# VH-VL binders against RNA-binding protein 26 (RBM26), part 25

Target 1, 75 residues: RNA-binding protein 26 (RBM26), of Homo sapiens (Human) (q5t8p6r532to606)
Amino acid sequence: TKLELRKVPPELNNISKLNEHFSRFGTLVNLQVAYNGDPEGALIQFATYEEAKKAISSTEAVLNNRFIKVYWHRE
Key: E = the ipSAE of ESMFold2; O = the ipSAE of OpenDDE; V2 = 0.75 times the mean of E and O plus 0.25 times the DockQ between their complexes.

## First folded at step 16 (VH-VL; framework fv_rosmantuzumab)

Design n06 (from i06 with light chain D30S; at its last look DockQ between E and O 0.82; V2 from the best seeds 0.00; counts 0 for: pae O 2.5 > 2)
Fold by ESMFold2, look of step 16:
Parts: structure tokens; C-alpha cells; sequence
Structure n06 (fold): chain C 75 residues (1-75), chain A 120 residues (1-120), chain B 111 residues (1-111)
């Protein structure tokens, strides 16, 4: 249910911005900016797998930035 | 075979509109943005805008100030660009081109071009 | 808008020559280890053809006599050795920010 963002510009890597974009795919239960000490990284967790799958399958640019990449998070 | 095929040449009067089509084949249409680029006679290349066919979202070059509309029909794998309130300066060849949504490594496939002539 | 300045605007060469075309962006077009610079070849009456993407990567089907280099604001396309089919106009293009912009072109002509 966890998605990992990479290459997020640090000025866009904040809770309000990421929540605005990702909430349209489902309910967010966790959102961490600057994930694991990476100022360009973030972690996003949805309540369900289907919500996370919808988000990662979207081809829309995250925050109007085509460089931001979304991956499944692996523990 | 990956291909973008555009509609044929158009001749228009100033003030009219034109709608150019770009039919994609040989690949998953919704995996690639479609860009529109024009080239006036003897001039360089000018980006007009892009559409993401998956959701239909668009971004336009502000130079066109609400004169351009880009749409798509995913059932026919076709993108469209409509340019309104035409001026003689809009005389150009109009190209569609694709770029991958996840790996945006340039426009790797181009349509053959559609010549638009705007004259009195 | 990011301005792309190509140099030279035209260039004469013989078959077998080494040709260098440069492109300077008005601001850095590199981000997170990648440069969003592409090079296209265009022959009269034809659509542009992608040669180089991400500054230095050769597009599939493009001969290895074409190469690209550079980062930040300064980029180079090299053709060595020039072949008869390489006489064309070459454009650099940034895909870093919208609107996407092209250089004015470099016309490579037979000497």
C-alpha cells in the first residue's frame, strides 16, 4: 500500500502539496517528506492496495513535474 | 509498426479555424504524451503544446493565448489540435510527435506534418 | 522561457570531416543527474528525426558517428566522420521546462 517518490524538487516536497495531489486517488494514512533523509524523497501510504495501484498507474505528472517518479515501496 | 499519421493539407482564410488529426498506431496510445510543433516556411521549430491521452490533460504555449485546443479520442487512438482565429502568421507545417510518459527521452516518433496555408 | 542558442548557424564540411555543433541554454537544463537536451536532424520536406536524447544517449537506429555531450548549460553534437546523408539542419531542444524550446538550427552544407 506504500508508494515511494523520488526526484521530488525539495521546494515541492511538502505535506500540503503531496496530499493535494495524491488524495484524489484515495485515503492517505501516512505521508513522509524527505523520506529516509533524502530531501528529494517521499513516502505515501494509502488505506488500500487498490488506491495505491490507482495512484501508481496514473500517467499524470506529479505536481506538474514530469521528473518526479513513483515506485512501489519495498520494505 | 509505430506510426503517427496526420490529416491532409489545409487552406484557410484569416479568422477561420483548423483542426488537425494525428492517428497513432503500433503502440499503446495512452503511454505517450502527444506534442504539437509547428514550423513556418524557412523557419525553425516552435512547440505549441502537449496532451496526455490517458487523462486528457493539456499544457499550452502561452503564445497562443486561448487559440489552441488539444483533444484526443482513446477509442480511435487519435489526437487533435484545433487552432482558431487564424492569422497569416499561422502558415506553417504542423507536426504531432510522441514522448513517453515515464521516460521522457525526447520526441522519438513524428507525424509526417500537415501544411496549413492562411491567406486572403 | 529557456532560450537555446546554437552555434554556428551554418557550417560547410566535406565528407569525412569531424563537425561540432554547440548549444547553450539560458539556464541549467540538468536535474538530478540527467540533462534534458535532445538533438534532432531535419532534411528538407521531412519531419525532424531524434538523434540524441538526454544529452548523450544515441537514439535507436542512429549511426554511432553521431555523439552528444555536455551538461548544465553547454552541450555539443559531434558528427565524425560526416557522410553524404548527414547534410541537413540540426536542432537542439530542451525538455526541462515548458514551453519546450528549440535552438534556431544549424545548417550543415556540403563544402
Amino acid sequence: as target 1 above (75 residues)
Amino acid sequence: QVQLVQSGAEVKKPGASVKVSCKASGYTFTDYYIHWVRQAPGQGLEWIGEINPSGGSTKYNQKFKNRVTMTRDTSTSTAYMELSRLRSEDTAVYYCARDHWFEPYGMDVWGQGTTLTVSS
Amino acid sequence: DIQMTQSPSSLSASVGDRVTITCKASQSISYSGESYMNWYQQKPGKAPKLLIYAASNLQSGVPSRFSGSGSGTDFTLTISPVQAEDFATYYCQQSYNLPWTFGAGTKLELK
Scores: ipSAE 0.420, ipTM 0.868, lowest interface PAE 2.5, mean pLDDT 92
Fold by OpenDDE, look of step 16:
Structure n06 (fold): chain C 75 residues (1-75), chain A 120 residues (1-120), chain B 111 residues (1-111)
Amino acid sequence: as target 1 above (75 residues)
Amino acid sequence: QVQLVQSGAEVKKPGASVKVSCKASGYTFTDYYIHWVRQAPGQGLEWIGEINPSGGSTKYNQKFKNRVTMTRDTSTSTAYMELSRLRSEDTAVYYCARDHWFEPYGMDVWGQGTTLTVSS
Amino acid sequence: DIQMTQSPSSLSASVGDRVTITCKASQSISYSGESYMNWYQQKPGKAPKLLIYAASNLQSGVPSRFSGSGSGTDFTLTISPVQAEDFATYYCQQSYNLPWTFGAGTKLELK
């Protein structure tokens, strides 16, 4: 249910922007910017696996920025 | 084999519209953006715009934003570019090309081109 | 818009030569360790063909005599050794920002 973002520009790496983009895929239960000390990183957690899958499978650029990468979070 | 096949040559008068098609085959159509690029006779390449895999988002070169419309049909794996209010300066070869949705790198597959001639 | 200044506009060479084409962007087109520069080859009456993507990656099926380098604003395409089939026009292109923009092209001719 968790996704990691990489290469998020600082000006886009904030709760408001990320919530606005990812909330359309499902219910966000956790959202952290600058995840794991990476200023270009973020952690997004959805309520369900299906919601997270929708997000990572989307062909829409995150926040209209195709540089941003989305990965499954590894525990 | 992976390929993009475009519609045939067009001859139009100034003020008219043209709609060029680009049919994809040999790959997953919805994994790629479609770009349109034109080339006037003896000139370089000019980017017109892009349409994302779902077809829900388009980005146009401001030079064409008021005259160009890009669409795509997933069921037929075909992309379309319509250019309206044609001018003589629009005379060019128009290309469609694919670009993977995950990485905005290069356009690795191109159509054969569609020649548009605009003259009174 | 990002302007791409390509040089030279034309170049004469012989088979076996080493040729270099340069492209300069009006602003940096590198971000987070990657450079968004592509190189294409075009022959008369044909569509462009992708040679290099992300500044230095050789596109599948492209001969190893083609290579790309650079970062930031300055980029280079190198052909060595030039073969008979390499005489064509080459274009650089940035995919960093919209609109995507191309260099004016370099025509490589047989000396």
Scores: ipSAE 0.178, ipTM 0.831, lowest interface PAE 2.5, mean pLDDT 93
ESMFold2 (binder alone), look of step 16: mean pLDDT 93; pTM 0.949

## First folded at step 17 (VH-VL; framework fv_rosmantuzumab)

Design q01 (from n02 with heavy chain Y101R; at its last look DockQ between E and O 0.76; V2 from the best seeds 0.00; counts 0 for: pae E 5.0 > 2)
Fold by ESMFold2, look of step 17:
Structure q01 (fold): chain C 75 residues (1-75), chain A 120 residues (1-120), chain B 111 residues (1-111)
Amino acid sequence: as target 1 above (75 residues)
Amino acid sequence: QVQLVQSGAEVKKPGASVKVSCKASGYTFTDYYIHWVRQAPGQGLEWIGEINPSGGSTKYNQKFKNRVTMTRDTSTSTAYMELSRLRSEDTAVYYCARDHRWEPYGMDVWGQGTTLTVSS
Amino acid sequence: DIQMTQSPSSLSASVGDRVTITCKASQSIDYSGESYMNWYQQKPGKAPKLLIYAASNLQSGVPSRFSGSGSGTDFTLTISPVQAEDFATYYCQQSYNLPWTFGAGTKLELK
């Protein structure tokens, strides 16, 4: 249910911006900016797998920035 | 086979409009942005804009913003570019091209080009 | 907008030569350790063909005699050895920011 963002510009890596984009796909239960000490990283957790799958499968650029990368978080 | 096939050559007078089509085949149309690029005779390449076929969102080079409209029809896997208020300086070959859906690593498949001639 | 300055405008070479073409961006086109520089080959009457993406990655189906290097603002395309089919015009292009922009081109001609 967890997605990891990489290469987020620090000026866009904030809760309000990320919530604005990702809440369209479902209910966010966790959102961590500057994830793991990386100012360009973030963690997004949805309530369900289906919501996370919808988000990672979307062709819409995160915050209109095609450089931001979205991955499944590997635990 | 992945390919983009464009509509045929056009001859127009100044002030007219043109609409060029770009039919995609051999891949999932909504997975890739479509870009439009033009090349005037003997000149280099100029980016016009892009469309995301999934949602239809567009971004245009501001040089063309008020004169260009890009659309698509996902049922026919076809992208369109319309250029209005044509001038002789719009004479060029117009290309559609596909990029990577998640990564802007260039345009890996190009249409054959559509020649537009604008003259009085 | 990011300006792409390509050099030389033209060059002459024989089959078997090593040639280099340079491209300079008006600002860095790096993002998180990747350079968003792409190289295309174009022959008269044909659409451009992608050769190199992300500065140094060879596009599938492109011969290994083509290579790319560089980062930040300074990039190089190398062809070694040049073959008869390589006489064409070459363009650099940044895909870091919209609008996407191209260099003016380098025409490689037979000596």
Scores: ipSAE 0.059, ipTM 0.764, lowest interface PAE 5.0, mean pLDDT 90
Fold by OpenDDE, look of step 17:
Structure q01 (fold): chain C 75 residues (1-75), chain A 120 residues (1-120), chain B 111 residues (1-111)
Amino acid sequence: as target 1 above (75 residues)
Amino acid sequence: QVQLVQSGAEVKKPGASVKVSCKASGYTFTDYYIHWVRQAPGQGLEWIGEINPSGGSTKYNQKFKNRVTMTRDTSTSTAYMELSRLRSEDTAVYYCARDHRWEPYGMDVWGQGTTLTVSS
Amino acid sequence: DIQMTQSPSSLSASVGDRVTITCKASQSIDYSGESYMNWYQQKPGKAPKLLIYAASNLQSGVPSRFSGSGSGTDFTLTISPVQAEDFATYYCQQSYNLPWTFGAGTKLELK
């Protein structure tokens, strides 16, 4: 249910922007910016696997930025 | 073999519209953006716009924003570019090209081009 | 829009020569440690062919005599040694921001 973002520009790596983008895919239960000490990193947690899968499968660029990478989070 | 095959040459009058097709084969169509680029005779390359892998989002060069429409059909692996209100300066070779959805590193596969001639 | 200033507009060389083409972006096209500069080769009546992506990466199938370098705003394409089949027009292109923009091109001619 968790997705990890990389290469998020600092000006976009905030709760408001990330919530705005990812809330369309489902219910966010956790959202962390600057995840794991990476100022360009973020952690997005959805309520369900299906919601997370929908988000990572989306063909729309995250925050309209094609440089942002989305991965399944490894625990 | 990975390739993009475009529709044939077009001759149009000013004010008319043209719709060029670009059929993809040899790869997963939905893994790539499709771009359109044109080249006037003896001139350089000009980016027209892009359509995302699903076809749900398009971005156009402001120069063409009010006249260009890009679409794609996943079932036939075909992309389309329609240009309306044609002018003589629209005379050019029009190319479709792909770039990977996760890597905006440029256009690695191109169609053979479609020649458009606009004249009265 | 990001302007791409390419130089020279034309260049004459002989087979075996070392050729350098430069491209200057009106603003930095670096993002998170990469430079989004691409180089294309185009021959008459043909579509452009991608040579280099992300400033310095050789596209699959492209000979190693082609190389790219640079970062920020200043980039270079090098061909060494030039071969007979390399006489063509070359374009730089940035994929950092929309609209994507090209340099005006450099025509490499046989001396």
Scores: ipSAE 0.797, ipTM 0.942, lowest interface PAE 0.6, mean pLDDT 96
ESMFold2 (binder alone), look of step 17: mean pLDDT 93; pTM 0.957

Design q02 (from n02 with heavy chain Y101F; at its last look DockQ between E and O 0.67; V2 from the best seeds 0.00; counts 0 for: pae E 3.9 > 2)
Fold by ESMFold2, look of step 17:
Structure q02 (fold): chain C 75 residues (1-75), chain A 120 residues (1-120), chain B 111 residues (1-111)
Amino acid sequence: as target 1 above (75 residues)
Amino acid sequence: QVQLVQSGAEVKKPGASVKVSCKASGYTFTDYYIHWVRQAPGQGLEWIGEINPSGGSTKYNQKFKNRVTMTRDTSTSTAYMELSRLRSEDTAVYYCARDHFWEPYGMDVWGQGTTLTVSS
Amino acid sequence: DIQMTQSPSSLSASVGDRVTITCKASQSIDYSGESYMNWYQQKPGKAPKLLIYAASNLQSGVPSRFSGSGSGTDFTLTISPVQAEDFATYYCQQSYNLPWTFGAGTKLELK
């Protein structure tokens, strides 16, 4: 359902850029930049678990940036 | 434990191609990038490129100008590097190495190296 | 490409000495508060061995007499005290940007 991003450069940590990358995996129902007060963090929520699983298991670097990390978000 | 085992030495003529193998064991092959690095006799280290074994995506050093192709076979946990249009300047030891876990913190495990000699 | 300039190119030391090797990147290799500088040791006929990653973190199994420091463009590997098994060539390497690049190496020799 929810994925958490870390180490997103602040200049790339915006709704337009993140949507551009993640929408290929499914429908985004929630997208928060600078998540939890972290200017390098973001929260991505897909409509379904399968879409989120496709996104986190993708071999494609987020925004072509290998430093950005994707984790499952805890409830 | 964790090992990268490379194929044996090669002798080639200019203009030929070579394909070097790198078999991984002791870890989950698809969790780590594989890099290729070469070292000419008595010289330093030169990065050739990388492959993500999970999806097979690659990035290459432009100095090789599309003479290099990296592939992998996940069923055998083996990475491959093919270098074409060989020149005498390609004479070197070729290493495969895996990325440090999670982040590009360098290469923590290296193969033993494969010696390539290119001569007429 | 990011050029990595190592100095000195060679250095003589005795067992017990403190040795410092420097590496300068042609541009900053910092990302999100971390420096993507790595150090390797290579003995003749062997593959390189990772010693230090992210400027200052010791790779597992590496003795604490090795230490790394620096940020931005200027980095240092320190060996103190030098032991007999430390005579080798040392390389710095940036993993910030592709292509990954190495310094030319520093050969540490027994005085």
Scores: ipSAE 0.175, ipTM 0.796, lowest interface PAE 3.9, mean pLDDT 90
Fold by OpenDDE, look of step 17:
Structure q02 (fold): chain C 75 residues (1-75), chain A 120 residues (1-120), chain B 111 residues (1-111)
Amino acid sequence: as target 1 above (75 residues)
Amino acid sequence: QVQLVQSGAEVKKPGASVKVSCKASGYTFTDYYIHWVRQAPGQGLEWIGEINPSGGSTKYNQKFKNRVTMTRDTSTSTAYMELSRLRSEDTAVYYCARDHFWEPYGMDVWGQGTTLTVSS
Amino acid sequence: DIQMTQSPSSLSASVGDRVTITCKASQSIDYSGESYMNWYQQKPGKAPKLLIYAASNLQSGVPSRFSGSGSGTDFTLTISPVQAEDFATYYCQQSYNLPWTFGAGTKLELK
């Protein structure tokens, strides 16, 4: 249910913007910016696997920025 | 075979509109952006705009923003570019090209081009 | 908009030569360790063909005699050794920011 973002510009790496973008895919139960000490990283957790899968399967650029990458988070 | 096939040559009068089609085959249409680029006779390349894989978002060069409309039809794997209020300086070859949604690494497949002639 | 200054506008070479084309961006086109510079080849009456993407990656099917280098604002396309089929016009293009912009082109002619 967790996705990890990479290459998020610092000016876009905030809770408000990420919440706005990813809430369209489902319910966010956790959102962390600058995840794991990476100022360009973020962690997003959805309520369900299906919601997370929907988000990572989307071909729409995250925050309209094609440089931002989305990965499944590894526990 | 991966390819983009565009509609035929067009001859238009100033003030008219043109709609060029670009049919994709040999790959997953919805995995790629479609870009449109034109080239005036003897000139360089000029980016017109892009349409994202779903067709829900378009970005246009400001030069064309008020005159260009890009659409795509998933059911037929076809992209369209409409240019209105045509001018003589719109005379050019118009290309469609694909760009993978994952990374903006350029346009790796191009249509054969559509020649547009605008003259009174 | 990001301006792409390409040089030279034309050059002559012989088969077997080493050819270098440069492209300068008006601002850095680097992000997160990548340079979003692409190079295309175009022959008369044909659509452009992608040669290099992300500054230094050879597009599938493109001969290894083509190579790209550079970062930030300064980039180079190298052809070595030049073959008969390489005489064409080459364009640089940035995909860092919209609108995408091209260099003015370099026409490589047979000496």
Scores: ipSAE 0.746, ipTM 0.935, lowest interface PAE 0.7, mean pLDDT 96
ESMFold2 (binder alone), look of step 17: mean pLDDT 93; pTM 0.953

Design q03 (from i06 with light chain I29V; at its last read DockQ between E and O 0.85; V2 from the best seeds 0.75)
Fold by ESMFold2, look of step 17:
Structure q03 (fold): chain C 75 residues (1-75), chain A 120 residues (1-120), chain B 111 residues (1-111)
Amino acid sequence: as target 1 above (75 residues)
Amino acid sequence: QVQLVQSGAEVKKPGASVKVSCKASGYTFTDYYIHWVRQAPGQGLEWIGEINPSGGSTKYNQKFKNRVTMTRDTSTSTAYMELSRLRSEDTAVYYCARDHWFEPYGMDVWGQGTTLTVSS
Amino acid sequence: DIQMTQSPSSLSASVGDRVTITCKASQSVDYSGESYMNWYQQKPGKAPKLLIYAASNLQSGVPSRFSGSGSGTDFTLTISPVQAEDFATYYCQQSYNLPWTFGAGTKLELK
């Protein structure tokens, strides 16, 4: 259910921006900016797997930025 | 095999419009942006714009603002570019080219080009 | 818009030579340690062909005599050794910001 963002510009790496973009795919239950000490990283958790799958499968640019990457989070 | 096949040459008068098609085959159409690039006779390459076929979102070079429209039909894997209010300066070869959505690493497959001649 | 200054505009070479072509962007095309500069080859009457992507990565099917280098604003395409099929026009292109922009081209001619 957890997705990891990489290469997020620090100025865009904030809760309000990420929530605005990712809430269109489902209900967010966890959102951590600057994840694991990386100012360009974030963690996003949806309530369900299907919501997370919809988000990672989207080819639309995150925050209108083609360089931001979305991956399945590995614990 | 991966290919982009464009519609044939066009001859138009100033003030008219042209619509060029670009049919994709051999790959997942919605995984690649389609870009349009033109080249006037003896000149270099000029980016016109792009479309993401998945959702249909577009971005245009402001040089062509309000004269260009890009669309696509996912059921036929075809992208289109329409250029209106044609001028003689629009005489060029028009290319479509694909660019994978995940990384903007340039355009790895190009159509054969469509020659547009605009003359009175 | 990012301006791309490509030089030289033309050069002549013999088969077997080493040639270099340069491209300078008006601002950095780097994002998170990767350079978004690409190189294309174009022969008359044909569409451009991608040679190098992200400054230094060889596109599949492109011979290893082509190589790219550089970062930030300064980039180089090298052909060594030049072969008969390499006489063509070469373009750099940045894919960092819209609009995407190309250099003016470098025509490589047989001496």
Scores: ipSAE 0.643, ipTM 0.911, lowest interface PAE 1.3, mean pLDDT 94
Fold by OpenDDE, last read:
Structure q03 (fold): chain C 75 residues (1-75), chain A 120 residues (1-120), chain B 111 residues (1-111)
Amino acid sequence: as target 1 above (75 residues)
Amino acid sequence: QVQLVQSGAEVKKPGASVKVSCKASGYTFTDYYIHWVRQAPGQGLEWIGEINPSGGSTKYNQKFKNRVTMTRDTSTSTAYMELSRLRSEDTAVYYCARDHWFEPYGMDVWGQGTTLTVSS
Amino acid sequence: DIQMTQSPSSLSASVGDRVTITCKASQSVDYSGESYMNWYQQKPGKAPKLLIYAASNLQSGVPSRFSGSGSGTDFTLTISPVQAEDFATYYCQQSYNLPWTFGAGTKLELK
């Protein structure tokens, strides 16, 4: 249920922006910016696997930025 | 096997509109952006705009923003570009080209081009 | 818009030569360690063909005699050794920012 974002510009790497974008895919239960000490990283957690899968499978550019990448988070 | 096939040549008068089609085959249509690029006779390449894989978002070169409309039909794997209020300067070969959704690594497959001639 | 200054506009060479084409962007086209510069080849009456993407990656099916280098604002396409089928027009293109923009082109002619 966790996705990891990479290459998020610092000015876009905030709770408000990320919440606005990813809420369209489902319920966010956790959202962390500057994840793991990476100013361009973020952690997104959805309530269900299906919601997370929907988000990572989306071809829509995150925050309208094609360089932002979404990966499954590895525990 | 992977290809983009465009509609045929067009001859238009100034002020008219043209709609060019671009049919994709041999690959997953919805995994790629479609870009449109034109080339005037003896000139270089000019980017017109893009439409994202879902068709829900378009981005146009401001030069064409008020005259160009891009659409795509998933059911037929076809992209369209409509250019209105044509002028002689729009005379060019128009290309569609694909660009993978994941990374903007350029346009790796192009249509054969559609020649548009605008003359009074 | 990012302006692409390509040089030279034309170049004469012989088969076997080493050819270098340069492209300068008005601003950096780098994003998080990658350079979003592409190179195309175009022959008369044909659509452009992608040669290099992300500054230095050879597109599938393209001969290894083509290579790309550079970062930031300065990029280079190298053809070595030039073959008979390489005489064509070459374009650089940035995919970093919209609108995408192309260099004016370099026509490689047989000497």
Scores: ipSAE 0.863, ipTM 0.956, lowest interface PAE 0.6, mean pLDDT 97
ESMFold2 (binder alone), look of step 17: mean pLDDT 93; pTM 0.953
OpenDDE, look of step 17: ipSAE 0.770; ipTM 0.939
ESMFold2, look of step 18: ipSAE 0.636; ipTM 0.910
ESMFold2 (binder alone), look of step 18: mean pLDDT 93; pTM 0.954
OpenDDE, look of step 18: ipSAE 0.787; ipTM 0.942
ESMFold2, fold request of step 20: ipSAE 0.606, 0.595, 0.623; ipTM 0.902, 0.900, 0.906
ESMFold2 (binder alone), fold request of step 20: mean pLDDT 93, 93, 93; pTM 0.955, 0.955, 0.954
OpenDDE, fold request of step 20: ipSAE 0.861, 0.861, 0.861; ipTM 0.956, 0.956, 0.956
ESMFold2, last read: ipSAE 0.573, 0.565, 0.581; ipTM 0.899, 0.894, 0.896
ESMFold2 (binder alone), last read: mean pLDDT 92, 93, 93; pTM 0.950, 0.953, 0.953
OpenDDE, last read: ipSAE 0.860, 0.861; ipTM 0.955, 0.956

Design q04 (from i06 with heavy chain G55S; at its last look DockQ between E and O 0.85; V2 from the best seeds 0.57)
Fold by OpenDDE, look of step 17:
Structure q04 (fold): chain C 75 residues (1-75), chain A 120 residues (1-120), chain B 111 residues (1-111)
Amino acid sequence: as target 1 above (75 residues)
Amino acid sequence: QVQLVQSGAEVKKPGASVKVSCKASGYTFTDYYIHWVRQAPGQGLEWIGEINPSSGSTKYNQKFKNRVTMTRDTSTSTAYMELSRLRSEDTAVYYCARDHWFEPYGMDVWGQGTTLTVSS
Amino acid sequence: DIQMTQSPSSLSASVGDRVTITCKASQSIDYSGESYMNWYQQKPGKAPKLLIYAASNLQSGVPSRFSGSGSGTDFTLTISPVQAEDFATYYCQQSYNLPWTFGAGTKLELK
C-alpha cells in the first residue's frame, strides 16, 4: 500500500501538493516528505493495495512533472 | 515490430485544415506519449506538442496553441494531429514519435513522416 | 524557451576520422543528477533516429563509435571512427522543459 517518490522538486515536495495529487487515487493514510533523508523523496501510503496500484499504474505525470518517479515501497 | 505509421501526403490551400493520423503497433499504445514534430524543407526540427494516449491530456507549443489539436483513439491505437488556418509556412514534413512515460528522455520510435504542402 | 546552440553547422570528414559536435543550452538542463540532452541522426528523406539519451546513454542498436558527454549547458557528440554510413545531419535536443527544442543541426559531409 506504500509508494515511494523520487526526484520530486523541493518546491513541490510538500504535504499539500502531494495530497492533492494522490488523493484522487484513494484514501491516504500516511504521507511523508523528504523521506529517508532524501529531500527529493516522499512516501505515500494508501488505505488499500488496489488504491496504491491504481496510483502507480497511472500514466499521468505526478505533479505535472515527468521526472518524478514512482516505486513500490520495499519494507 | 514496434512502429508508427502515418497517413499520406496532403496538399491544402491557405486557410484550410489538415488532420494527420499516426497508428501505433507492436507495443502498448497507452504506455508512451506521442509527440509531433515538423520539419520545413531544408530546415531543422520543431516540436509541436505531445499527447498522453492514456488520459488524452495534451501540451502544445505556444506557437501552435490556437491552431493545433491533438487527439487519440485508444481502440485503434491511433493518434491524430489537426492543424487549422494553414499558411504557406506550415509546409513541412510532420512526424509523430513516441516517448516512454517512465523514461521520458528521447523519442525512440518515429513515424515515416507526412508531407504537407500549403499553396494557393 | 530553452535555446539550443549547435556547432558547427556543417563539417567535412573522412572515413576513420574523429568528429566532435557541440551543443550549448541557454540554461542548465540537469535535474536530479541527469542531463536531459538527446542526440539524433537524420538522413535525407528519413525520420530522425535517436542515438543518445540523457547526454551519455547509447540507444539500443546504436554502434559504440557514437558517444555523448557533458552536463549543465555544454554537451558533445563524438563519432570515432567515422564510417561511410555516418554522413548525415545530427541534432541535439533538450527534454528538460517544454517546449522541447532542437539545435539547428550539424551536417556531416564526406571530405
Scores: ipSAE 0.312, ipTM 0.848, lowest interface PAE 1.2, mean pLDDT 94
Fold by ESMFold2, look of step 17:
Structure q04 (fold): chain C 75 residues (1-75), chain A 120 residues (1-120), chain B 111 residues (1-111)
Amino acid sequence: as target 1 above (75 residues)
Amino acid sequence: QVQLVQSGAEVKKPGASVKVSCKASGYTFTDYYIHWVRQAPGQGLEWIGEINPSSGSTKYNQKFKNRVTMTRDTSTSTAYMELSRLRSEDTAVYYCARDHWFEPYGMDVWGQGTTLTVSS
Amino acid sequence: DIQMTQSPSSLSASVGDRVTITCKASQSIDYSGESYMNWYQQKPGKAPKLLIYAASNLQSGVPSRFSGSGSGTDFTLTISPVQAEDFATYYCQQSYNLPWTFGAGTKLELK
């Protein structure tokens, strides 16, 4: 259910911006900016696997930035 | 085999419109942006715009903003570019090309090109 | 818009030569340590063909006699040794910002 973002510009790596983009795919139950001390990283958790799957499968640029990457979070 | 096949040559008068098709085969159509690029006779390459076939979202070179429309039909894996209010300087070969959504590492497959001649 | 200044505009070479084509971007095209610079080959009457992506990576099926290098604003394409099938026009292109922009091209002619 957890997705990891990488290469997020620090000025866009905030709760308001990330929520604006990712809430389109479902209900966010956790959102951590600057994840693991990485100012370009974030962690996003959806309520369901299907919502997370929709988000990671989307080909739309995150925050209109094609360089931001979304991966499955491996714990 | 991965392929982009474009519609045939067009001859138009100034003020008319043209719609060029680009049919994709051999890959998942919605995984790649479709870009349109043109080349006037003896000249270099000029980017016109792009469409994300998954969402239909478009971005246009502002040079063409009010004259170009890009669409797609995912059921036929076909992208379209329409250019309106044609002028003689629009005479060029028009290419479609694909670009994988994950990384903008350039356009790895191109259509064969569609020649547009605009003359009175 | 990012201007791509490509040089030379043309050059003549013999089979077996080493040729170098340069491309300079008007601003850095690097993002998080990667350069978004691509090189294409175009033969008369044909569509461009991707040769090099991300400054230095060979596209699948491209011979290793083609190589790319550079970062930031300054990039080169090297062909060594030139083969008979390499006469063509070569374009650099940035994929960092929209609109995507190309260099003006370098025509490689056999002597």
Scores: ipSAE 0.641, ipTM 0.912, lowest interface PAE 1.2, mean pLDDT 94
ESMFold2 (binder alone), look of step 17: mean pLDDT 93; pTM 0.953

